# VHH binders against UPF0159 protein Ta1429, part 25

Target 1, 206 residues: UPF0159 protein Ta1429, of Thermoplasma acidophilum (q9hib2r271to476)
Amino acid sequence: EKVRLIKYSNEREEMQKVLALLMYPFAEDASGIISRIKAMELSEASAILERIRDLRKNRRMKVGRPFEAVNYVFEVTTNYGAFRDLQRHRFLSIVRKPLTVSYGFDVPPIIAKMPDLSEEYAEAMKDAERVYRIIKERYGAWIAQYAVPFAYRYPVVFTTNLAEATYFIELRSTPQAHFDLRDIAIRMYNEIKSVHPSLAGIIKFV
Below, E stands for the ipSAE of ESMFold2; O stands for the ipSAE of ESMFold2 at other seeds; V2 stands for 0.75 times the mean of E and O plus 0.25 times the DockQ between their complexes.

## First folded at step 19 (VHH; framework vhh_3k1k_2)

Design z6 (from y5 with Y53W; at its last look DockQ between E and O 0.86; V2 from the best seeds 0.00; counts 0 for: pae E 2.9 > 2)
Fold by ESMFold2 at other seeds, look of step 19:
Structure z6 (fold): chain B 206 residues (1-206), chain A 122 residues (1-122)
Amino acid sequence: as target 1 above (206 residues)
Amino acid sequence: QVQLVESGGALVQPGGSLRLSCAASGFTFSDYKMRWYRQAPGKEREWVATISWEGGSTAYEDSVKGRFTISRDDARNTVYLQMNSLKPEDTAVYYCAKEGDYVKGSYEFDSWGQGTQVTVSS
């Protein structure tokens, strides 16, 4: 899978935590907030989140700091070129593997539209695989990494939170975004929606 | 043990409608989110729709939003997918899935049914 959500928490618990943090600055005391939120039905909590979503009129209006309390772990398998661009975003921690030819390669959309170039591209990638394997046999995997074209994929695990994920998704889902990042953003959005249908509502400008 | 049995898959014309059902047993149905996934030949399995426990919240993959409706009947331990305005691109095996158990602060992977084939062609 290109984007896999490998860790997330119970949505009701996360919604209660976010709502408590949103309400705290305006509350008389913390214990009253907690009691009120514990008594709240899921539909009521969802309605409050929808009102917060509605207050965001454009993607420059960030979700609040309380949404940083909702954490996710993703595994993304993408080409190294796209990964370097992904690293510019504020993901909390990244664990990566050495570059290899084992995960296949991507064909850029502009090349994919051109049958003759697409065939030449695939042939060049196959040649690079051959060179990589020769170097790996003789000099080891660390040296062989230098023979891996940027089009080759590798998996990366990173953590993020809902506030940062919202920012990334809304920024990179636009048609102007690089095609690989746009695809990753949309897939992350779908992963979050699949497990957190209520919280995902805060992600508005996709 | 967890059992999920999908039904309702058929061959239909473009623009047609189908309703898929998933009969669930072996767990407390009302405690879990339920999902539909689909897998076309040669493609990765993709998420289609989710419904929260107690039926409060739903979410859809963008290409099906407005055309598909997920629902659940907790009294009958059944989740449904109403599919309208079907397109050839909707051709796939559709799987019902139960959200995994929440153990030690994380979710186990979903449990899956056997799937039901939906084919949309002229």
Scores: ipSAE 0.538, ipTM 0.845, lowest interface PAE 2.2, mean pLDDT 86
Fold by ESMFold2, look of step 19:
Structure z6 (fold): chain B 206 residues (1-206), chain A 122 residues (1-122)
Amino acid sequence: as target 1 above (206 residues)
Amino acid sequence: QVQLVESGGALVQPGGSLRLSCAASGFTFSDYKMRWYRQAPGKEREWVATISWEGGSTAYEDSVKGRFTISRDDARNTVYLQMNSLKPEDTAVYYCAKEGDYVKGSYEFDSWGQGTQVTVSS
């Protein structure tokens, strides 16, 4: 699985938190807002989120800080080149394993269309695997990482929030984005939609 | 014990329509999100659509958006998937799923039905 949503919270509770944070600056008192929010039907809560969504006119207009209250943990398995680009985004934390040959490698689409070059590419990756395994046996996995070509995949776990996920998804789902990051962004979007259909509505420019 | 029973799968021509039903029992139906998944031969099971409690919010995988509609009838403990403009790529076993319980800060796995076969005959 290239993108997995490992952990997410109860959507009703998360929506209540977001709405409280959105409405607080306009409140006469905090206790009245909490009572109103707890009494809301889903349709009213969703309508408020839709209004916030509609105020965003383009992907450069970020969602507000209240959406930072909704947290996610993802596991992404991708090649090391794409991972380095992923690291440049403001995720809360990133945990990775050492580079390895165990998860296979990606073949660039241009090479995949040419059978002879595709075969030579696969042979080169197999040669790198042999070197990796020799070094790992003698010096351990951490040193052996240096023999792993960037085309090989490995899993990484990171935490993020809905505000940062929205920014990443809207930025990287565009045609201008590198193919690997675009694919990750679209898969993250589908994962969030599958578990948080109401909150996912804030993600507009996909 | 949670039970989910899908029905309505059939052989249909490209461009045709089907309505799938999922009868649910063994839990308080209105408290849970319900989902549809599908699994084509040789492929992993993939998410198709979700409907929240109260029948309010829905979400769809991009390839089915505009063609498929998820709905629920809490009085009958039933979730539906209306499938229009069917394509050969929609051929799969379709599964109904109940959202797992939220326990100790995380969700348990979804509960699944047996599935119903949809075949689009191109």
Scores: ipSAE 0.451, ipTM 0.800, lowest interface PAE 2.9, mean pLDDT 86
ESMFold2 (binder alone), look of step 19: mean pLDDT 81; pTM 0.810

## First folded at step 20 (VHH; framework vhh_3k1k_2)

Design j1 (from z3 with E108Y F109E; at its last look DockQ between E and O 0.92; V2 from the best seeds 0.00; counts 0 for: pae E 2.7 > 2)
Fold by ESMFold2 at other seeds, look of step 20:
Structure j1 (fold): chain B 206 residues (1-206), chain A 122 residues (1-122)
Amino acid sequence: as target 1 above (206 residues)
Amino acid sequence: QVQLVESGGALVQPGGSLRLSCAASGFTFSEYKMRWYRQAPGKEREWVATISYEGGSTAYEDSVKGRFTISRDDARNTVYLQMNSLKPEDTAVYYCAKEGDYVKGSYYEDSWGQGTQVTVSS
């Protein structure tokens, strides 16, 4: 699976936390706000989040810091070239493992359409796999990873929060974004929507 | 024991409509999010729609947004998927799912039913 949401929290609890943080600067005390938010029906809480979404008129208007309180863990499997672009987004807390040949490789669309070049590409990948396996047997996986071409897929686990995820998704979901990153962004958006339909509403410019 | 029984799958012409139902039992239906998934031949299962409880939000995968509507009837323990403007790309087995239990800060996997076949062809 290219993008998998591994861990997320109860949406009602996360919504209550976000709303408390949004409303606290305007309150006389915390206990009064917390009590009102705990008594709030999900439909009312969802409606408030939709009003906040409506205030964002463009993707340069960042979601507020209270949304940093909602955390997610994702596993993404993509070719290593795309992973290098992904890791440039330092707001993602990434857990690395060695690059390997075990997850297969991607063939660029332009190469896939040219039978002669596609065959040469596949042969080059097989040669790289053979060299990788020789080096791994002799020197171990960490050294062998240097023999793996960037077309090979690389699973990575990372943590993020809803504020940072919103920024990434809105930045990389545009048609002009690199197609691998755009696909990852859209899949992350769908994963968040599937489990947090109310909170996902803040992600507007997809 | 959680039971989810989908029904309403059929053969439909492009542009047509279909309503899927999922009868739920073995849990307190009104306390859980419900989802629809689908799986086309040779493809991985994909999420289609989610409906929360207590009048909470719905959400849809982009390719079905505006065409599909998820709804629930808590009195009948049933979740529905109204599918309009059907396309050949919507051909799949459709599964309803119950959101897993949330215990000690973690969700168990969703429970899903046996599915109902939707085929869109001319």
Scores: ipSAE 0.648, ipTM 0.877, lowest interface PAE 1.5, mean pLDDT 88
Fold by ESMFold2, look of step 20:
Structure j1 (fold): chain B 206 residues (1-206), chain A 122 residues (1-122)
Amino acid sequence: as target 1 above (206 residues)
Amino acid sequence: QVQLVESGGALVQPGGSLRLSCAASGFTFSEYKMRWYRQAPGKEREWVATISYEGGSTAYEDSVKGRFTISRDDARNTVYLQMNSLKPEDTAVYYCAKEGDYVKGSYYEDSWGQGTQVTVSS
């Protein structure tokens, strides 16, 4: 899979945590807020989140800091160009594996439109794979990385929170975003929606 | 012994509609989120829709939003997918899935059924 959501928490518990943090500035007693929120029906909690979403009028209005309390772990298998762009997001923690030829490679769209150039490109990638394997067997994986063209994909694991994910997704899902980043952003959005349908509602400008 | 049995897949013309059902057994249905996935030949599985428990939220992949509706009947242990305005791109095997158990702050893998074939063609 190009984007996998490896770890997420129970949505009801995460919604309660976010709501507690949102309501705390207006509360007389913290324990009273916790009690009120624990008694809240899921539909009521969802309605409050919907109201908060509606207050955001454009993508430059960031979500509030309470949404930093919702955490996710993703694995993204992508080419080096997209990886560099992921690193521009200072709110994401990124851990990667050594470069390898095991996950296949991407063909740039401009090249993909030209059948003979696409075949020449694929032949070059296959030659690089052969050289990588020779170097790996003789000198190890660390040195062999230098033979891996940047078009090859490799897995990156990162942690993020819902506030950071919202910013990234809304920024990179626009038509102007580089295709690889837009695809990753949309897939992350779908992963969050699939497990946290109520919380994902805060991600408005996709 | 989770069992999920999808049904209702058929051949339908573009623009038509279809309703899928998923009969569930072997777990307390009302306590779990239910999801639909689909997989076209040669493509990876993709998420389609989620419905939460206890009157919770629904969410949809953007390509089906406005056309597909997920619903559940807790009394009958059944989840449904109403598919309207079908397109050839919707051709796939459709799978229902039960969200995995939540233990020590981590979810286990989803359980899913054998699937039902939906084909949209003239």
Scores: ipSAE 0.475, ipTM 0.816, lowest interface PAE 2.7, mean pLDDT 86
ESMFold2 (binder alone), look of step 20: mean pLDDT 82; pTM 0.815

Design j2 (from z3 with S111Y; at its last look DockQ between E and O 0.87; V2 from the best seeds 0.66)
Fold by ESMFold2, look of step 20:
Structure j2 (fold): chain B 206 residues (1-206), chain A 122 residues (1-122)
Amino acid sequence: as target 1 above (206 residues)
Amino acid sequence: QVQLVESGGALVQPGGSLRLSCAASGFTFSEYKMRWYRQAPGKEREWVATISYEGGSTAYEDSVKGRFTISRDDARNTVYLQMNSLKPEDTAVYYCAKEGDYVKGSYEFDYWGQGTQVTVSS
């Protein structure tokens, strides 16, 4: 899969943590607010999150630091070019692998809709694979990385939080974003929605 | 033992409507999220919709948003998927899934039904 959500926590517990942090500035005592939040019905918690969502008028209105308490681990398999762009965001990378031809390559949408050009593109990728294998045999995998075109896929596991994921998704789901990043953003959004439908509501401007 | 039995799959013309049902047993239904997935011929399974417990928040994959509605009846231990404005690309086996147990900070895999076939064709 191009984007996998491999670790996430219980949504009720995550919602409770977020609400406690949101309410803390207005509470007399931190321990008391946590107890009251733990007793809260899911429907009450969801309604509060919906009201918070409604206050966001545009994507420049950040969701706030309390949403940093919700963490996710993703595995993303994408081309090296897109990976470099992902690194510009405040994600934590856990595992990196050297570049190789083993994961296949991506064909940009512009090229994919032109059969003749798609064939030429695929032949160029096969040529690069041949060079990679020759260099790897003679000089090892570390040196052979130099022969890997950026279109080849690069799996990475990283952590993020809901605040940063919201920022990334809302920024990169726009038509102006590079096609690979837009696709990743939309897939991450769907993964979060699938497991955290209440919390995902804060991701508004997609 | 968890059991999920989907029903309601049928052949329908484009633009038509269909309601899928999933009868659940073997767990405290009201305490778990329920999901629908689908798998078209030759394609990977894809997430369609999620409903939180107690009839809470719902979420949808973008291509079905506005056309499909997930709902649940906790008294009957049943989750539904109302599908309107059906298109040929909605043709797939539809699976009901129960969210796995949350053990020591990690989710076990979802429990899956056997699926029900939906075909949208002229």
Scores: ipSAE 0.572, ipTM 0.847, lowest interface PAE 1.8, mean pLDDT 86
Fold by ESMFold2 at other seeds, look of step 20:
Structure j2 (fold): chain B 206 residues (1-206), chain A 122 residues (1-122)
Amino acid sequence: as target 1 above (206 residues)
Amino acid sequence: QVQLVESGGALVQPGGSLRLSCAASGFTFSEYKMRWYRQAPGKEREWVATISYEGGSTAYEDSVKGRFTISRDDARNTVYLQMNSLKPEDTAVYYCAKEGDYVKGSYEFDYWGQGTQVTVSS
């Protein structure tokens, strides 16, 4: 439930589209390339994608613009702090609500390891909920959202493409990334692998 | 009607192996991706492995990669999950799933079997 892949397309069709865009600059005839790609066995298409994966030597080497043609819709529910950083990536559209206390809060791992501090943290979050509800009653939800601590969860639906998803996943799956974004990145990677096992191979540096 | 029947779940010691089978009927098996999922008590269902059509790719959730192998026999309409080096964390009900139909640019929900219980304990 933290990360869900809501919409994706037929993998063979997406692979054909990507291959057509990759090969067109080198073709004498666009019709001939399209015909060859339509006739291509799935194993042959997968092998070409594996070769393209192999050419990427590090995370800085982007997968290329043809992979922008593969689109996904994700639903992500995470704390506001992590969501703010998520927004810095080039995701297309966002459906969101004002911040609220209704989706619960996350406890950072370092705090979770300390029972007394975890209790104090949870009590602070409950205090923030009380203040939020008072402000909401008096001034409405829009103003009350300013009382919501960053630890509270923020649900969002957004559209991205495979090129941007690859960049985000490879950037944020590293041990150096903040724990919340790394978790989101790994979950997005698993979602893509589950439905697009061939295309997911382009995501190399996880 | 689509039917998926899992079998092969058992109680096994850590480090042991099991082979799960999923007998499929009611659709053209070779035209669909097949998946395994699992659900441990108190946890959400999680993806384990996917196998594409004949000649296509497989993919695995990272915690099972190298230990589990998904395979298919299109002549027998069966998908398998070979599970080696089993750990207590692998304890779950394992579900076979058929990829939903791709209709007008969108996938319908996967079809699910009833599951088979795998328990890893000493």
Scores: ipSAE 0.598, ipTM 0.859, lowest interface PAE 1.7, mean pLDDT 87
ESMFold2 (binder alone), look of step 20: mean pLDDT 82; pTM 0.826

Design j3 (from z3 with V103I; at its last read DockQ between E and O 0.86; V2 from the best seeds 0.71)
Fold by ESMFold2, last read:
Structure j3 (fold): chain B 206 residues (1-206), chain A 122 residues (1-122)
Amino acid sequence: as target 1 above (206 residues)
Amino acid sequence: QVQLVESGGALVQPGGSLRLSCAASGFTFSEYKMRWYRQAPGKEREWVATISYEGGSTAYEDSVKGRFTISRDDARNTVYLQMNSLKPEDTAVYYCAKEGDYIKGSYEFDSWGQGTQVTVSS
């Protein structure tokens, strides 16, 4: 399972945009806010974000609409079963390909611990691959994808924003989350932290 | 051109400490975020830590938080990774990375060093 952050923007500029949107409802005009925020030290901006983080006492307290202005593009390669659960989150703008057997399949951890079941599972996946290839040759990839079991991996590109990413990460990083979604959530969190260490601070309940 | 040279990798016992250095040249060091990554044999490269510029933030992968500290010395064009309480699972080649240039709304890929080997074993 691979999570790639393939597009993000300059952190200082994104922080300035968020702070401007937080202040706008209380301002006389936009140009005055923009000037003040452009002059702000990075450390001061980070401190304001930390105060906002501190006000969030639980994950039900959403991060607010100004954080919707920070956008990311991710590519996620995960099994199709996990992808169906990912789709229930509204932030997906997806470019799709037909399902295929080319990316391999995942074995659930509990099955992986049981050698006899693991062998049966792998043989079932190989049988599905054989059927897929027969159907693809005769009827093409679009029809053949219906023979692909959910355990096979499926790459998808999607756009999200920091507010929605925070919600997803905080919801799916818990021990109760399905193991595949938890792994995706933690990897997305690490990707955001690696490029936006200040903004990632708003993601609190991991 | 951009050059990143890691050093300080060694064999250490579990619980030990090690300090990695990355000497940088060919760019205005103080203007870029710096990162450490690591790659264990047969595994994908993983992010370890990031340090911003101008007294900005640091961030860490959760498994190293509290044990590792990233720092920078802009006068020496050097980024460091202080690694304490080392565990066998920290065994990897550690890579220094410079954040890519931000050109017309897009980041170029990071620039990478050649890496330094850290081995944690009795």
Scores: ipSAE 0.642, ipTM 0.881, lowest interface PAE 1.5, mean pLDDT 86
Fold by ESMFold2 at other seeds, last read:
Structure j3 (fold): chain B 206 residues (1-206), chain A 122 residues (1-122)
Amino acid sequence: as target 1 above (206 residues)
Amino acid sequence: QVQLVESGGALVQPGGSLRLSCAASGFTFSEYKMRWYRQAPGKEREWVATISYEGGSTAYEDSVKGRFTISRDDARNTVYLQMNSLKPEDTAVYYCAKEGDYIKGSYEFDSWGQGTQVTVSS
């Protein structure tokens, strides 16, 4: 599974937190805000979030700091080349495994369409696997990592929040984004929509 | 015991329409989000649509947005998927799912039905 959303919170509770943070600067009393928000129907809360979505005219208009209160944990299994580019985005924390040949490799679409070249590519990947195993046996896994081609996959777990996720998804879902990152961004968007249909509405420019 | 029973799957021509139903029992239906998923042969299961409770939001995977509509009838404990403008790529087994329980800050896995086959001839 290329993108898994492995941790998320109850949407009603997350929406209440976001609304409380949005309304606090304009309130006389914090406890009064909390009471009003708890009494709010889910449809009313969703309508407020939709109005906030409508105020965003383009992707350069960032979502506000209150959306940082909504947190997610994702597991992404992708090739090392794509992960290197993924690291350029600000995430709260990343946990990864050493590079290995154990998770298979990706074949670029242009190569996959050409039978002779696809066979040469697979042979090159098998050669790299053979070298990796020799180096690992003799010098250990840390050194053997250098023999792992970028096309090989590995899983990574990271945490993020809805504000950062919105920025990443809107930036990397554009047609000009690298195809691996675009696919990851779209899959993250679908994962968030599937569990948080109201909050996902803030992600507008996909 | 949670039970989810999908029905309404059929063979249909491209451009046609179909309405799937999912009868739910064994839980307080009105308190849970409901989802539809689908799985084509040799493919991984993919999310199609979600509907929240209490007049909350719906969301759709982009390839079905504008063509599919998820709805619920809490009095009948039933969730529906209205599918219009069907394409051969919509061919799959469609599964109804109940969002898992939220216990101590985490969700249990969804509960699933047995699925209903939708085939769009080409």
Scores: ipSAE 0.674, ipTM 0.892, lowest interface PAE 1.2, mean pLDDT 87
ESMFold2, look of step 20: ipSAE 0.621; ipTM 0.868
ESMFold2 (binder alone), look of step 20: mean pLDDT 81; pTM 0.813
ESMFold2 at other seeds, look of step 20: ipSAE 0.603; ipTM 0.861
ESMFold2, fold request of step 21: ipSAE 0.633, 0.633, 0.617; ipTM 0.877, 0.872, 0.869
ESMFold2 (binder alone), fold request of step 21: mean pLDDT 82, 82, 82; pTM 0.826, 0.825, 0.820
ESMFold2 at other seeds, fold request of step 21: ipSAE 0.637, 0.628, 0.626; ipTM 0.876, 0.874, 0.874
ESMFold2, last read: ipSAE 0.627, 0.616; ipTM 0.873, 0.869
ESMFold2 (binder alone), last read: mean pLDDT 81, 82, 82; pTM 0.819, 0.832, 0.827
ESMFold2 at other seeds, last read: ipSAE 0.589, 0.587; ipTM 0.858, 0.858

Design j4 (from z3 with G55K; at its last look DockQ between E and O 0.83; V2 from the best seeds 0.66)
Fold by ESMFold2 at other seeds, look of step 20:
Structure j4 (fold): chain B 206 residues (1-206), chain A 122 residues (1-122)
Amino acid sequence: as target 1 above (206 residues)
Amino acid sequence: QVQLVESGGALVQPGGSLRLSCAASGFTFSEYKMRWYRQAPGKEREWVATISYEKGSTAYEDSVKGRFTISRDDARNTVYLQMNSLKPEDTAVYYCAKEGDYVKGSYEFDSWGQGTQVTVSS
């Protein structure tokens, strides 16, 4: 539920498209490349991608532009603070719901370690929920959203491509990344692996 | 029409092994990717492993990589999950899933079995 891959395309078709774009600059005959790619087994295409993966020495070496042709749509349910950090990456927010108290809230890890402070934090969130409900009943959801603290979660829909997803995942899966972003990055990685096991091979530095 | 029946779940000791099976019917098995998911009490369902309809195309969640092996037998319409070096954290209901149909440029959601319980306890 935190990270949900809601749209992806057929892996064989996407791999063929990527390989055509990778090979085209070196082609003397476009029909010959198309013919080779059509005849290729998925395992052969995967082997080529693994050789490309091996050439990347570190995460500073970006994947090539052909991987921008592979697109994904994700739904991410997270607190608003983490969402604003996500916006610094090349994700597009297509659909955003009004803020609400319906999806619960996150407790920062530092607060979670302190039982007394965790209880005070939860009481503050309960107070904000009460105010939200009063405002919503009297003035509607549009106005009530101003009473929702940033710790409350809500879903947003993002569009990205495999090149940008690789960059984000490799950057934010490190131990130094903010916990929320690291968790999102690892979950996005798992979603891509679950549907595109061969293409996911380009994601190396996780 | 799609039917997925998991079996092989059991109580095992830490460090033990177990093989799960998923008998599939109601679709052309060899044309679909198959997946295993798991769900522990109070937690959301997690992806565990995927196997493509092409031999050798597999992927695993990092915590199970090297310990679990997904495989398929297209002649018997069956997916397997070999689980070695089991840990208490592997305790969950394990679900077999069929990749959804590819319709109008997008995939429908997976179809699911009823699940089989795996418990890893001292």
Scores: ipSAE 0.625, ipTM 0.876, lowest interface PAE 1.7, mean pLDDT 86
Fold by ESMFold2, look of step 20:
Structure j4 (fold): chain B 206 residues (1-206), chain A 122 residues (1-122)
Amino acid sequence: as target 1 above (206 residues)
Amino acid sequence: QVQLVESGGALVQPGGSLRLSCAASGFTFSEYKMRWYRQAPGKEREWVATISYEKGSTAYEDSVKGRFTISRDDARNTVYLQMNSLKPEDTAVYYCAKEGDYVKGSYEFDSWGQGTQVTVSS
């Protein structure tokens, strides 16, 4: 799977946190706001979020800091180019594990069209896999990653929040975005919608 | 113990309509989000639609939005997928899914039905 949402929280609880933070500046005391938010029906909470969504007239109007309270953990399996571009996003926290041979490798189209070169390429990748496994057994996975060619796919686990995810998704889902990042953005959007249909409504400019 | 039984799959013409049903048992239906997924031959399973608790919020994959409607009947423990303006690319096995339990800050795996075949002639 190119994009997996591997951790998310209960939507009602997340909505309650966001609403409490949104209402706090208007409150005499925090306990009164928290109690009213906890008593609120889901439909009423959703309606408030829809009004906040409607106030955003373009993607440059960021969602507010209260949406930073909603956290997600994603795993993205991707090629080197896309991973490098993800690292350049200052609003995403990225944690990767050592490179491995477990996710297969890509064959560039130009090589795939040449049978003799394609065979040599595949043999080189299999040789690298063999060397990787020898090094991993003797020295562990951290050292073994240096034997993994860049043709192999790379899983990345990263944490983000709904405010940062909204920014990334709305920026990279445009037709001008590089295809790899656009695909990741759209898949992240669908993952969030599938588990948080109410909160996902804040993501407007897709 | 959780049982999900899909029905209503059929062969239809492009532009046609179909209503899928999923009868659920073995859990407190009103407390869980329900989802539809689909899988075409040789392709990975993809999310189609979600409906939240108590007939709450819905969300759809963009390619079906405006054509498909998810709904639920908590009294009958049933989730539905109304599919209108069907296209050949909608051909797939459609699966009903129950969101897993929320345990220690994480969701357990979804429970799945056996699926129902929808075929839209091309």
Scores: ipSAE 0.595, ipTM 0.860, lowest interface PAE 1.8, mean pLDDT 86
ESMFold2 (binder alone), look of step 20: mean pLDDT 82; pTM 0.821

